# VHH binders against Probable carboxypeptidase X1 (CPXM1), part 19

Target 1, 162 residues: Probable carboxypeptidase X1 (CPXM1), of Homo sapiens (Human) (q96sm3r113to274)
Amino acid sequence: TGCPPLGLESLRVSDSRLEASSSQSFGLGPHRGRLNIQSGLEDGDLYDGAWCAEEQDADPWFQVDAGHPTRFSGVITQGRNSVWRYDWVTSYKVQFSNDSRTWWGSRNHSSGMDAVFPANSDPETPVLNLLPEPQVARFIRLLPQTWLQGGAPCLRAEILAC
Short names: E, the ipSAE of ESMFold2; O, the ipSAE of OpenDDE; V2, 0.75 times the mean of E and O plus 0.25 times the DockQ between their complexes.

## First folded at step 14 (VHH)

Design x5 (from w5 with T50R; framework vhh_surovatamig_d1; at its last look DockQ between E and O 0.46; V2 from the best seeds 0.00; counts 0 for: pae E 9.1 > 2)
Fold by ESMFold2, look of step 14:
Structure x5 (fold): chain B 162 residues (1-162), chain A 121 residues (1-121)
Amino acid sequence: as target 1 above (162 residues)
Amino acid sequence: EVQLVESGGGLVQPGGSLRLSCAASGFTFSNYAMSWVRQAPGKGLEWVARIYTGGSKTNYVDSVKGRFTISRDNAKKSLYLQMNSLRAEDTAVYYCARHDYPSGWSAYDYRGQGTLVTVSS
């Protein structure tokens, strides 16, 4: 009855369908932005615990290619899984596209402006945000707007789709 | 500029106690895990203890478990090591270290100048 996960956590969505505007390192790349992924034993190695954008990235985004038109209904986010550092996104916007070139935003029904979703306040607690209105598109982007002061925009995610 | 300043070392007899302090500045202290590492004369660096960002999760090398306690005060930007039941083998320069690149104790770690602990009769 509810909208099921697209498959970031389960690996049904392959690494090749995840992209990002930037990454601090390979071990913090978009392929690590999967809900409940855990870091490896060494900080800064190939298996860190989130996607993290570069600090100089002025417009960070994390993108999922569903591979076909898909009715997106919600987003679940976590912060960075790390015993070394605290990093998490505290708010984000969502955009959609059919061709990865032209994008439209999820709108706040009441204001008509882009919706801003409250995100995380700790590393591990998942936060669910239902879209105000589900959208049919092939691509979905999460665009961090704010994040933990003194840190970087880092997240893990799952996408809900009917 | 990231700075770590260790203090509290000195000469103690076996079985004695010392409390080491580390004052941090130039970064958001509460966002980083911290460690104490030590270097005995003529030896390589040895990791001693680690404390995570929230302060409740800690790890210790086996040789100091039950004797040493790492703690932090994020408001004061300070890291501590309470060392009890000191042994001659604990003689070393002790360093406060910030965890960015913990692939061994390589050039990627920030660490201070160290504080000397000498355990001797």
Scores: ipSAE 0.011, ipTM 0.331, lowest interface PAE 9.1, mean pLDDT 86
Fold by OpenDDE, look of step 14:
Structure x5 (fold): chain B 162 residues (1-162), chain A 121 residues (1-121)
Amino acid sequence: as target 1 above (162 residues)
Amino acid sequence: EVQLVESGGGLVQPGGSLRLSCAASGFTFSNYAMSWVRQAPGKGLEWVARIYTGGSKTNYVDSVKGRFTISRDNAKKSLYLQMNSLRAEDTAVYYCARHDYPSGWSAYDYRGQGTLVTVSS
């Protein structure tokens, strides 16, 4: 009954189409912000299981380039899959753009304010949020607003589009 | 405030056993990988054992493999090190340490005060 995934989990969306405001490391870069991606289990494995923004990043965001105008309808988020530590975003905002320069937010229909979406409360349980109103745009950003106390804004995601 | 408090150290004869404990507080213990590290007299800090967040995966320095077992109880916010077949070379102050990846595989953001283990006849 829902719209299909854009392809973060399936790798249909290439790494080059994923960007972020910052990353704690390459192994926590935007290319690791894919739903159900798994961290390495061996010592020395540099790849972890999420995108994580730097702690000093005051306005973190995770961006997906759909490559063409796309009707975004929902977002699925997870926390960080990691043998080292757990982190997860507890709330986020969503923005859209056609040129990656001018952005508009997903707004709450009742209040007219930017919608704040509840996210995760554990590392692995996917949390689906439907957008109050589907938006046609090329770019979509997830903007973490709150996250695990003492942790970092880390997430895995899938975008729904139809 | 993050706190790690080690206990269980003492004097033991070669071949003996000890069980160290580390009581964690001030953070969500289950969310972090943990290690035991040790410092022998006149030597630098040495990594001993690591246990990851899920608790099912562990790693050990070669010299203690088969003798030491690291474990955790997330409900009790406790880390343990079962030390069997102790040797004189195991004599050291043992510290409980919290990992904060990706700071580094051997980087710790918090470490306890340590507990002394002396293996001697």
Scores: ipSAE 0.271, ipTM 0.635, lowest interface PAE 1.3, mean pLDDT 93
ESMFold2 (binder alone), look of step 14: mean pLDDT 83; pTM 0.850

Design x6 (from x1 with T50R; framework vhh_enristomig; at its last look DockQ between E and O 0.67; V2 from the best seeds 0.00; counts 0 for: grease 25.3 > 24.2)
Fold by ESMFold2, look of step 14:
Structure x6 (fold): chain B 162 residues (1-162), chain A 120 residues (1-120)
Amino acid sequence: as target 1 above (162 residues)
Amino acid sequence: EVQLLESGGGEVQPGGSLRLSCAASGFTFSNYAISWYRQAPGKQREWVSRIYTGGKTNYAESVKGRFTISRDNAKNTLYLQMSSLRAEDTAVYYCARHDYPSGWSAYDYWGQGTLVTVKP
């Protein structure tokens, strides 16, 4: 129990507040990076069930604008919902900003370095990571560090915030 | 480099059977949906069958009950077992890898094909 979902899954956070460093296509854009979003039901649908960065993106990130200073406490991630290919992020870092230009990271208490959160190992199982210390900021970024070998960084997410 | 290499084509009598193979390399085969397509002389290429990442299969109506798609992820190989062959099955058969639902992007990869001829 703790801070509730910010509202990526529920659509309380609108598509206009989601941005990403890159996307493989519009149908895999940041607006698809919402927890529990599903692929299209028909083979010809022009969207799938995740945000996916381009494979050549050297610094992938997925960003949420809470619209005002917000106390972020945790992150839930899933892999890509798809019958076409498997993709999931296996670890990520988290950054915060008040202006989307200067960023600071969530820190590991023991090392003082940026925390690296273990993420997913399959397409559907949600993985919760509580931040070592909640942070007050307007913007939060997830920065994939590793992902399924031979794939691309793909995720769906929810943010816990008060 | 992504490569798909079909084999197993040849001539067969009506009612006969044939098994096609598609050897995949340059990518993690088990992570992708793979399909068979065919193109008869003078006709447009048509979808035949597909096997998805989770093992679910689907078939064109014209081949249901006669063709079976399968994959061996350990060997990076896709198969098409064809039986009860008919003259209209004569075509060049292609395997294809799909990267996302629309199937028409630069991320779709095709083999060079293998010819199946069903004799009169």
Scores: ipSAE 0.425, ipTM 0.757, lowest interface PAE 2.0, mean pLDDT 91
Fold by OpenDDE, look of step 14:
Structure x6 (fold): chain B 162 residues (1-162), chain A 120 residues (1-120)
Amino acid sequence: as target 1 above (162 residues)
Amino acid sequence: EVQLLESGGGEVQPGGSLRLSCAASGFTFSNYAISWYRQAPGKQREWVSRIYTGGKTNYAESVKGRFTISRDNAKNTLYLQMSSLRAEDTAVYYCARHDYPSGWSAYDYWGQGTLVTVKP
């Protein structure tokens, strides 16, 4: 039932295959954008529990390289796991690419416009969105569109592929 | 606008108790770790205690066992229950909202402080 995860949570997808438009810090880098990843528990811990784009980033994105042409079918998102600050994306778009240069969006069937997917309303509850139509591509990007008021675009994710 | 307002300071005798409050507004209080700091006359500001998003707490060694930090998210209020107060606890006490990973960032906010004076 359903498509299996690509492997962000399981670490099957290596850190080198995760990229982002920006990051607030190394501890909030794309390698921390993995579903159910946990923040450090102590003051001096380097790593937090999400990817977070810089607040001045006007077009933030989180990218996953599947390594080969992959049929993407869905996305699971969470907010930021953190002892310091909760943040979460409330909506995002999805784009695909075969060469990381030319991108096309997930389109809404009815409007033909780029689909805007509802995301999270709390830090921990995973939210699944199926793509209106599965897409075959090597790269997939999540593009936060809205996020917690006064917060930052932060997320953890898993990609579904079959 | 983010605001923090401390209250509850005053004069107390050694061995006494005092409860400070910090009223927060302008942000989702429950989404942030919050700290108490204090600054004694002629000394640098020092960290006193912190309560994290999940409710975990930490304390400076100098106040462990005597001070208790807590929060009421429904009231957007941070508390510091102080007991067994000592002369060296005399200071202006500040509450501060912090962003990871530092206690000093462009995203930190501070209250104006409340004075605690411990003397006979």
Scores: ipSAE 0.811, ipTM 0.893, lowest interface PAE 0.4, mean pLDDT 94
ESMFold2 (binder alone), look of step 14: mean pLDDT 82; pTM 0.832

## First folded at step 15 (VHH; framework vhh_enristomig)

Design y1 (from x3 with T50R; at its last fold request DockQ between E and O 0.59; V2 from the best seeds 0.00; counts 0 for: pae E 2.8 > 2)
Fold by OpenDDE, fold request of step 16:
Structure y1 (fold): chain B 162 residues (1-162), chain A 119 residues (1-119)
Amino acid sequence: as target 1 above (162 residues)
Amino acid sequence: EVQLLESGGGEVQPGGSLRLSCAASGFTFSNYAISWYRQAPGKQREWVSRIYTGGKTNYAESVKGRFTISRDNAKNTLYLQMSSLRAEDTAVYYCARHDYPSGWSFDYWGQGTLVTVKP
């Protein structure tokens, strides 16, 4: 029942396979966008508990390279784990690609329009969204559309694939 | 508009106690780590205490065991319970919101409240 995780949380997916349109800092880079990853606890620790896009980034995205054609079936998201500030995405779109240049979106069956997925309302509760239709592709992007008012587009994620 | 407003300062004798409050508005208070700072006359501003998201706390060595930082998220208020006050605790006390995205700087400060410890 259902597809297993691709391996963001388990670190099966290496850091080199995670990309983003932008990052607020290195410690909020795409390598920190892993489900259930925890913020650093020590003073001076640059690593926080999410990927966060730059404030000026008008079209932020978080990208996972599956390494080979993969059937993506779902996405799990969390907000930012941090001792400093909580942030979370409230909605996002999903896109797919085989070459990281040409992209197509996950679309609703009824409208044919790009699907907008509801995301988080707190930093820790994981939110699962199944894709209306599983897609075979090498790359998958999460594109934050809305986020906490006064906050930043930050997320942790796991991808479901089989 | 983000605002921080300190209150509760005053004059107290050595060994006395005071409780400071910092009323926050204009942002989601519970989402932020917040610190208390103080500045004594002729001295640099120094860190006093911090309460992180989730409620963990930290203290400067000079106040550890005497001061207690806490927060009431329902009231959007930060507190600093001060006990066993000393002359060297005399200062203007400020609350400060940690900046984004890092926690190393502060983007908003209150106006401060004066605490004077003297016989």
Scores: ipSAE 0.850, ipTM 0.917, lowest interface PAE 0.4, mean pLDDT 95
Fold by ESMFold2, look of step 15:
Structure y1 (fold): chain B 162 residues (1-162), chain A 119 residues (1-119)
Amino acid sequence: as target 1 above (162 residues)
Amino acid sequence: EVQLLESGGGEVQPGGSLRLSCAASGFTFSNYAISWYRQAPGKQREWVSRIYTGGKTNYAESVKGRFTISRDNAKNTLYLQMSSLRAEDTAVYYCARHDYPSGWSFDYWGQGTLVTVKP
């Protein structure tokens, strides 16, 4: 049995604890990067259905501040829910920090390199990735590596943590 | 290389029918909302119909009940079935891909196909 959700979906993790490298707009900001969040249904709705980095962002990341040292065990991701345009991340890396300045990565034991997690292939289907080794840290980052060709790095997420 | 290629225009009598097609390439067609627009000579371009990523459709009041928008994601093709055509439907018809609704998004347009409804 794994750790429970940290609380992105449930709003236990407040918007102030979510940060990102960039956002295409306010309506695609990190506060929208919560698992199962839904886009507005009509033209001009302020809130879209994911966090999306700017298309020109060469090093996108989505960050969660757990508020205290926390044992991270897994990540669940979805793509972008939208009536206008679907997007999704297809792979990502994970990093951890205690001060949001110095970061270390989740490692692939077989290669000794940073683990690369397969992510999404459609807008809605959640994909679970358990970390190879749980990590104790305050901050966790998801770092999109690949995404839908011709699109942008967009995701919704939940973090599993104890 | 986003490309949109309309076809199926022609001359018809009032009350007639036409089916327009828009062949899409250079992007993942199923991931975008797509619209039909039209422009009569000397007039401003006007929106006709839209189909969203989930398949929901919307129509300008002037064409409701007469036009049907649809898409075939397997063929990367947008359609406009037009029936009960009237002289005021005479226009060049364009398909357009929308990236975002705000008016600041970059939109892509086809070359157009002419529909002429004879008097």
Scores: ipSAE 0.349, ipTM 0.738, lowest interface PAE 2.0, mean pLDDT 89
ESMFold2 (binder alone), look of step 15: mean pLDDT 83; pTM 0.832
OpenDDE, look of step 15: ipSAE 0.748; ipTM 0.873
ESMFold2, fold request of step 16: ipSAE 0.244, 0.244, 0.300; ipTM 0.666, 0.643, 0.696
ESMFold2 (binder alone), fold request of step 16: mean pLDDT 82, 82, 82; pTM 0.826, 0.832, 0.825
OpenDDE, fold request of step 16: ipSAE 0.815, 0.816; ipTM 0.896, 0.896

Design y2 (from x2 with T50R; at its last look DockQ between E and O 0.54; V2 from the best seeds 0.00; counts 0 for: pae E 2.8 > 2)
Fold by OpenDDE, look of step 15:
Structure y2 (fold): chain B 162 residues (1-162), chain A 120 residues (1-120)
Amino acid sequence: as target 1 above (162 residues)
Amino acid sequence: EVQLLESGGGEVQPGGSLRLSCAASGFTFSNYAISWYRQAPGKQREWVSRIYTGGKTNYAESVKGRFTISRDNAKNTLYLQMSSLRAEDTAVYYCARHDYPSGKSLYDYWGQGTLVTVKP
């Protein structure tokens, strides 16, 4: 796997370092995009078990700030944990940045095109993808490309970095 | 298009039993929590029962021990088995799909309802 987890699951990465292009609600915000995070069960519980982009978001992304230049080597994704509804991303792209303004993508060596990573097919099974080549950057984005038909682009994630 | 269609309503005597069905289409049925609601004449709509994605169930106190909610994901159908029916159970029964937490509505789709009448 190369590098250890960055700390989304363990909460080593603070909420302030997680951002997204959009969120369906606060309870489905980027701070909920943490691997193995669990939804609430109460009717009044606003917190659910994933980050979910808005349906109108034409270019959704989930961003992690590593805080400093870091070597990213892989990504683990998971679907939405929820007693209300299941959603999951089926494919995504990865981008990197040092200033959160200029971005470059993870590319396949064979095609030279941006790599499209297969993601999940159920809500709970974590799916690991190693980057074709590790990248040194401060910021990493996951960009959902496809997701469950009729569903929403929702995910939980962990980043592998060292 | 998402659709919910209730059926199985009718007249029944007190103490009798009845099973309602809700046929779902236009979405992945197994991926959603679904509830039964009912509305009696002149009263507000009230929650009756819910089945969550993982199969957990919950019931209103007024129907606990008498009603059983279940689902058949292979048939895209929600059920409500009602027993020991009482006059106060008379109502139009609705099924509703949940999308919570959405930040807006807890429910995004409703059926047309099916009438249950409990009387001698």
Scores: ipSAE 0.675, ipTM 0.859, lowest interface PAE 0.5, mean pLDDT 94
Fold by ESMFold2, look of step 15:
Structure y2 (fold): chain B 162 residues (1-162), chain A 120 residues (1-120)
Amino acid sequence: as target 1 above (162 residues)
Amino acid sequence: EVQLLESGGGEVQPGGSLRLSCAASGFTFSNYAISWYRQAPGKQREWVSRIYTGGKTNYAESVKGRFTISRDNAKNTLYLQMSSLRAEDTAVYYCARHDYPSGKSLYDYWGQGTLVTVKP
């Protein structure tokens, strides 16, 4: 509560500030991982409805460059917008960095382990996760841990930040 | 790996009813839209009906009001309930999963078909 959207949905964060470990196609690239983005007419066309990592990607991640040190407080996710197939992430971890090379995780203070956030169970319903402790960093990564059985790690996101 | 097996075809009188089934295996059925097509002798295959992942359905004009598509995701089975059958509905009926490009190529998976014959 309190920090506004960074601007993935609104396009205030430009495509050049979004990266991913892999993409199934250009139409499922990180530039499509924006909350509420909608697919084009055909499945798999240039304007599909999420970022989707390749199925063989053993370590998928979606990264946002805020451009400067920024206080991250939360994440909102959706699944893939498509009538042709279901895909969504069901849990993810979050990492931060100041240089995109050295990363630290969002931790559950009670356990001392990396926090695992419950994500989506359908294509469209947004799920908000507040970070256990806000973090100041330039980069934030979402790291899918589990996803719909028989599908791929696909998401649309918004980041809450001050 | 992906297999689609149609059944339920047969001979019926005009105005009769028939229910087709398509058993799916080798993929997570509930994750995909799936369709019925048909092909009469000497004609091109034509789309009949489709059911999308969210349950929305669509029909070719020639079958609207007479055919009903449905799916049972727990049984990995697609259905086509056919009623008010006409001689022009005589065809081999196929179920199909079209994978539109997710990277580079369109994947088409078809069953072997089941014959529906409506007597003149």
Scores: ipSAE 0.275, ipTM 0.655, lowest interface PAE 2.8, mean pLDDT 89
ESMFold2 (binder alone), look of step 15: mean pLDDT 84; pTM 0.842

Design y3 (from x6 with W104K; at its last look DockQ between E and O 0.45; V2 from the best seeds 0.00; counts 0 for: pae E 2.7 > 2)
Fold by OpenDDE, look of step 15:
Structure y3 (fold): chain B 162 residues (1-162), chain A 120 residues (1-120)
Amino acid sequence: as target 1 above (162 residues)
Amino acid sequence: EVQLLESGGGEVQPGGSLRLSCAASGFTFSNYAISWYRQAPGKQREWVSRIYTGGKTNYAESVKGRFTISRDNAKNTLYLQMSSLRAEDTAVYYCARHDYPSGKSAYDYWGQGTLVTVKP
């Protein structure tokens, strides 16, 4: 009953519409945070299998620009696809914006607090979370809150929107 | 604390077989690619074999067809089955965990090594 994919997996959303607070490398940049994207095998390969924030990033986020006001209804996340190392986010928050300056969070109806969404427990199994209430905005951010112990905040994602 | 501990080294005659083990602790073993290296006396350390997270393996040309790398994730152990051993295989053998996040041939942890001696 949710909205269809926005187009991260299908590449309908261009790389220029993906941003992040930080990236560990080009190959782990926001343009690699696409659901079911696959890593390369070679040393120096510019294609890795997730977006990964810097470990020292105290407030990591992954941002998608829908290009216009859009109704967001859900998020799908995966961990890092890699032949070298697996990592994954275990929980995240979601924020919305119309101007990329002022942000509001997805709130839990019962508590009124920012909702914390459970994410992944392995690199490949997609995890779907529906937003407690769909939100109309241009921008959406995923904010990793917890991730694999000893690892890094890495994810692939798809956004559900209509 | 991340630790790698090699074992299984010893003396063996040419044509013989030997199985090395690398016991890993202090990290999620199954989440990492790991390599075997070796260093012969007076020579530089050289790459021997690698096993990736998904189980894919690679070998140096000098050991291809003779050595087999494998892992038991339940036991947090890396193995190197060596067969048809040659004098030139004599070396200290090391296991090494790949560093993060580059996906390059760089390593952040090494074991102490185990000596393999193939008598001429």
Scores: ipSAE 0.756, ipTM 0.878, lowest interface PAE 0.5, mean pLDDT 94
Fold by ESMFold2, look of step 15:
Structure y3 (fold): chain B 162 residues (1-162), chain A 120 residues (1-120)
Amino acid sequence: as target 1 above (162 residues)
Amino acid sequence: EVQLLESGGGEVQPGGSLRLSCAASGFTFSNYAISWYRQAPGKQREWVSRIYTGGKTNYAESVKGRFTISRDNAKNTLYLQMSSLRAEDTAVYYCARHDYPSGKSAYDYWGQGTLVTVKP
């Protein structure tokens, strides 16, 4: 309940620590998946305000490498900041890893299944989800499950971690 | 499967008016900014107007005060109301959906165009 932002919004987490399963373009890459990032400042700018997976990506994910064992406690998400297009993720799962090869999920204890977190319903309103149980790991992935009808999985995020 | 179909072009006298339509299909129209462009014979294609997802509008200086862009999301249709037409407005008019960020026309979706001719 007390872990601070890891630093996606503040740029404390560098671009090199962000990866994704796919991106629609470089201007929608994982380096754009930072909470409160805005679309480019000028018309014709190649950068928009989110990470967006390719529409055909059957298993989209957005990954943050904390660089060392870290206690992850929560996730904040936003939709895509854009004048061009509406997109947002409406639900996601969370996975963790120590080596980026073997992953385990955040679980819903009452159902015994992977937890599915309700996400966004508009472009800008941040939505906080606390993990049912904090997890110690180096890597965290957000795995979009559903998104705006007729759109693509796009998000901006911040991670709460100690 | 993205399709844009313009209509409403024709011949008009100087000072006259026309309304262009662009029927959209194959995508969720209300989720996108949509633009009008035009291309006069022998000239480069130029931007005319844009309407954004939130309903804000923007216009090229050459058409401000004379043209009005609008959209009807329930009918998946973009409009351009043109008034006070001049000979320089003679062109094929296109509606377009850009897959921003874009640096190439290959990422854009264009209609087939509708011809507007302002009689000299």
Scores: ipSAE 0.302, ipTM 0.678, lowest interface PAE 2.7, mean pLDDT 89
ESMFold2 (binder alone), look of step 15: mean pLDDT 82; pTM 0.834

Design y4 (at its last look DockQ between E and O 0.05; V2 from the best seeds 0.00; counts 0 for: pae O 7.5 > 2, grease 28.6 > 24.2, SAP .716 > .668, placed apart)
Fold by ESMFold2, look of step 15:
Structure y4 (fold): chain B 162 residues (1-162), chain A 118 residues (1-118)
Amino acid sequence: as target 1 above (162 residues)
Amino acid sequence: EVQLLESGGGEVQPGGSLRLSCAASGFTFSNYAISWYRQAPGKQREWVSRIYTGGKTNYAESVKGRFTISRDNAKNTLYLQMSSLRAEDTAVYYCARHDYPSGWFDYWGQGTLVTVKP
């Protein structure tokens, strides 16, 4: 608790630092995975209000490059902001890396296994998850595990780091 | 496979009422906004009404006050209650699911014919 936002919502983290395993379209790319980003309200808007992985993506992930070693302490997620479609992630895991090639997970102390964080149950309500232990790394990934039945893994996020 | 199947069309007199249904399958209906469109002979297809995932509705000016869109998510069914029908409402009516923004193509039903006799 008490760590400030890294800057996904505020745009301090530029689009070039966001990457994902896949995206359904340009309008649902990782640059849309920023907390509180909003969809267009009319036909003809190019962008909707979330990152969404492709439906067939078996191992979806959303990645943030902090640019330098950073103490990650928490994650805030929202579902997809859209008038067209409901989508939200209902659980996810978190991984870290220093080189974007080798990854380690946030662990659940009681089970000794990778922690699974409960996520969203509606499009807009932010859900905060504090990491069991802060991790120092350059990269953080959110790995959707479950999502709205019949939907796709879609999220908006903010990262807490100090 | 995404399927939309309209029903409830038929012949009615001016001022009459009719209720159209659209049965959805092959996708999770409650997750999507769904629309009604219509196409009269020799005209372009035109939007009639839409119901969004949150339940908000919107209508074309030509049908506002006469048509009511609704959905039953438990039955995967979209409805259009049409009242005070006019000759100008004669058309094939389609339900549509939009794949927005610009992802996949829109999905359309096969249509159901509504004929309002002169």
Scores: ipSAE 0.325, ipTM 0.710, lowest interface PAE 2.6, mean pLDDT 90
Fold by OpenDDE, look of step 15:
Structure y4 (fold): chain B 162 residues (1-162), chain A 118 residues (1-118)
Amino acid sequence: as target 1 above (162 residues)
Amino acid sequence: EVQLLESGGGEVQPGGSLRLSCAASGFTFSNYAISWYRQAPGKQREWVSRIYTGGKTNYAESVKGRFTISRDNAKNTLYLQMSSLRAEDTAVYYCARHDYPSGWFDYWGQGTLVTVKP
């Protein structure tokens, strides 16, 4: 039926298995893209509250290496935890890979087009999206498509897999 | 009742400066991020600038370096200092409060007209 969390929130997935296209700072790196992670007290410190892509990044992505072929079934997203500002992704696409070189997208059954998933409307409420069809792959990427206007593509996430 | 009231609009020559104000009432002003938007005739409303609760700011690329957003929480007032104004800055300027739980749902003022022309 349902798949359990892969382990971003629980830290079962190590930092080395998290990558991103870009990061605004170390404290906003992919290792901080973990569901329910909390920011530090200072803006821009080593312990900020999300992964955030750089402003000039025209094609941002957040990547999780499952370490082995895994059946992905869903994604949970949050916005940025911050005492200073609000940032969250409002929609994203999902891609899969077995070698981090060739990628295929999660597609809508009816249209055959890449599915666009609705994401967050506030920083803290987790939003679950089930994949139209579970996919077996080693790597999964979240590709922010839209985010808070005037904000940045920032997210925290958990992946569901079994 | 949440209310936002813009003021300070008017006519100004290119290269001139103008400061807009947005008076807020009916909510705890300091707890919200507030933005400026503008809408030119025949164009879509566009985001201009935002100031967060912590004081951090963002700007649209078109106004970066020319406009400065600020807030006075004691006066429940948002400001937009505009400098080096251009004809393309002509628009009705609105202030908007971002509703925290909903994010995209804002309260809007009635707007104030800024006209930049020789």
Scores: ipSAE 0.016, ipTM 0.283, lowest interface PAE 7.5, mean pLDDT 90
ESMFold2 (binder alone), look of step 15: mean pLDDT 82; pTM 0.828

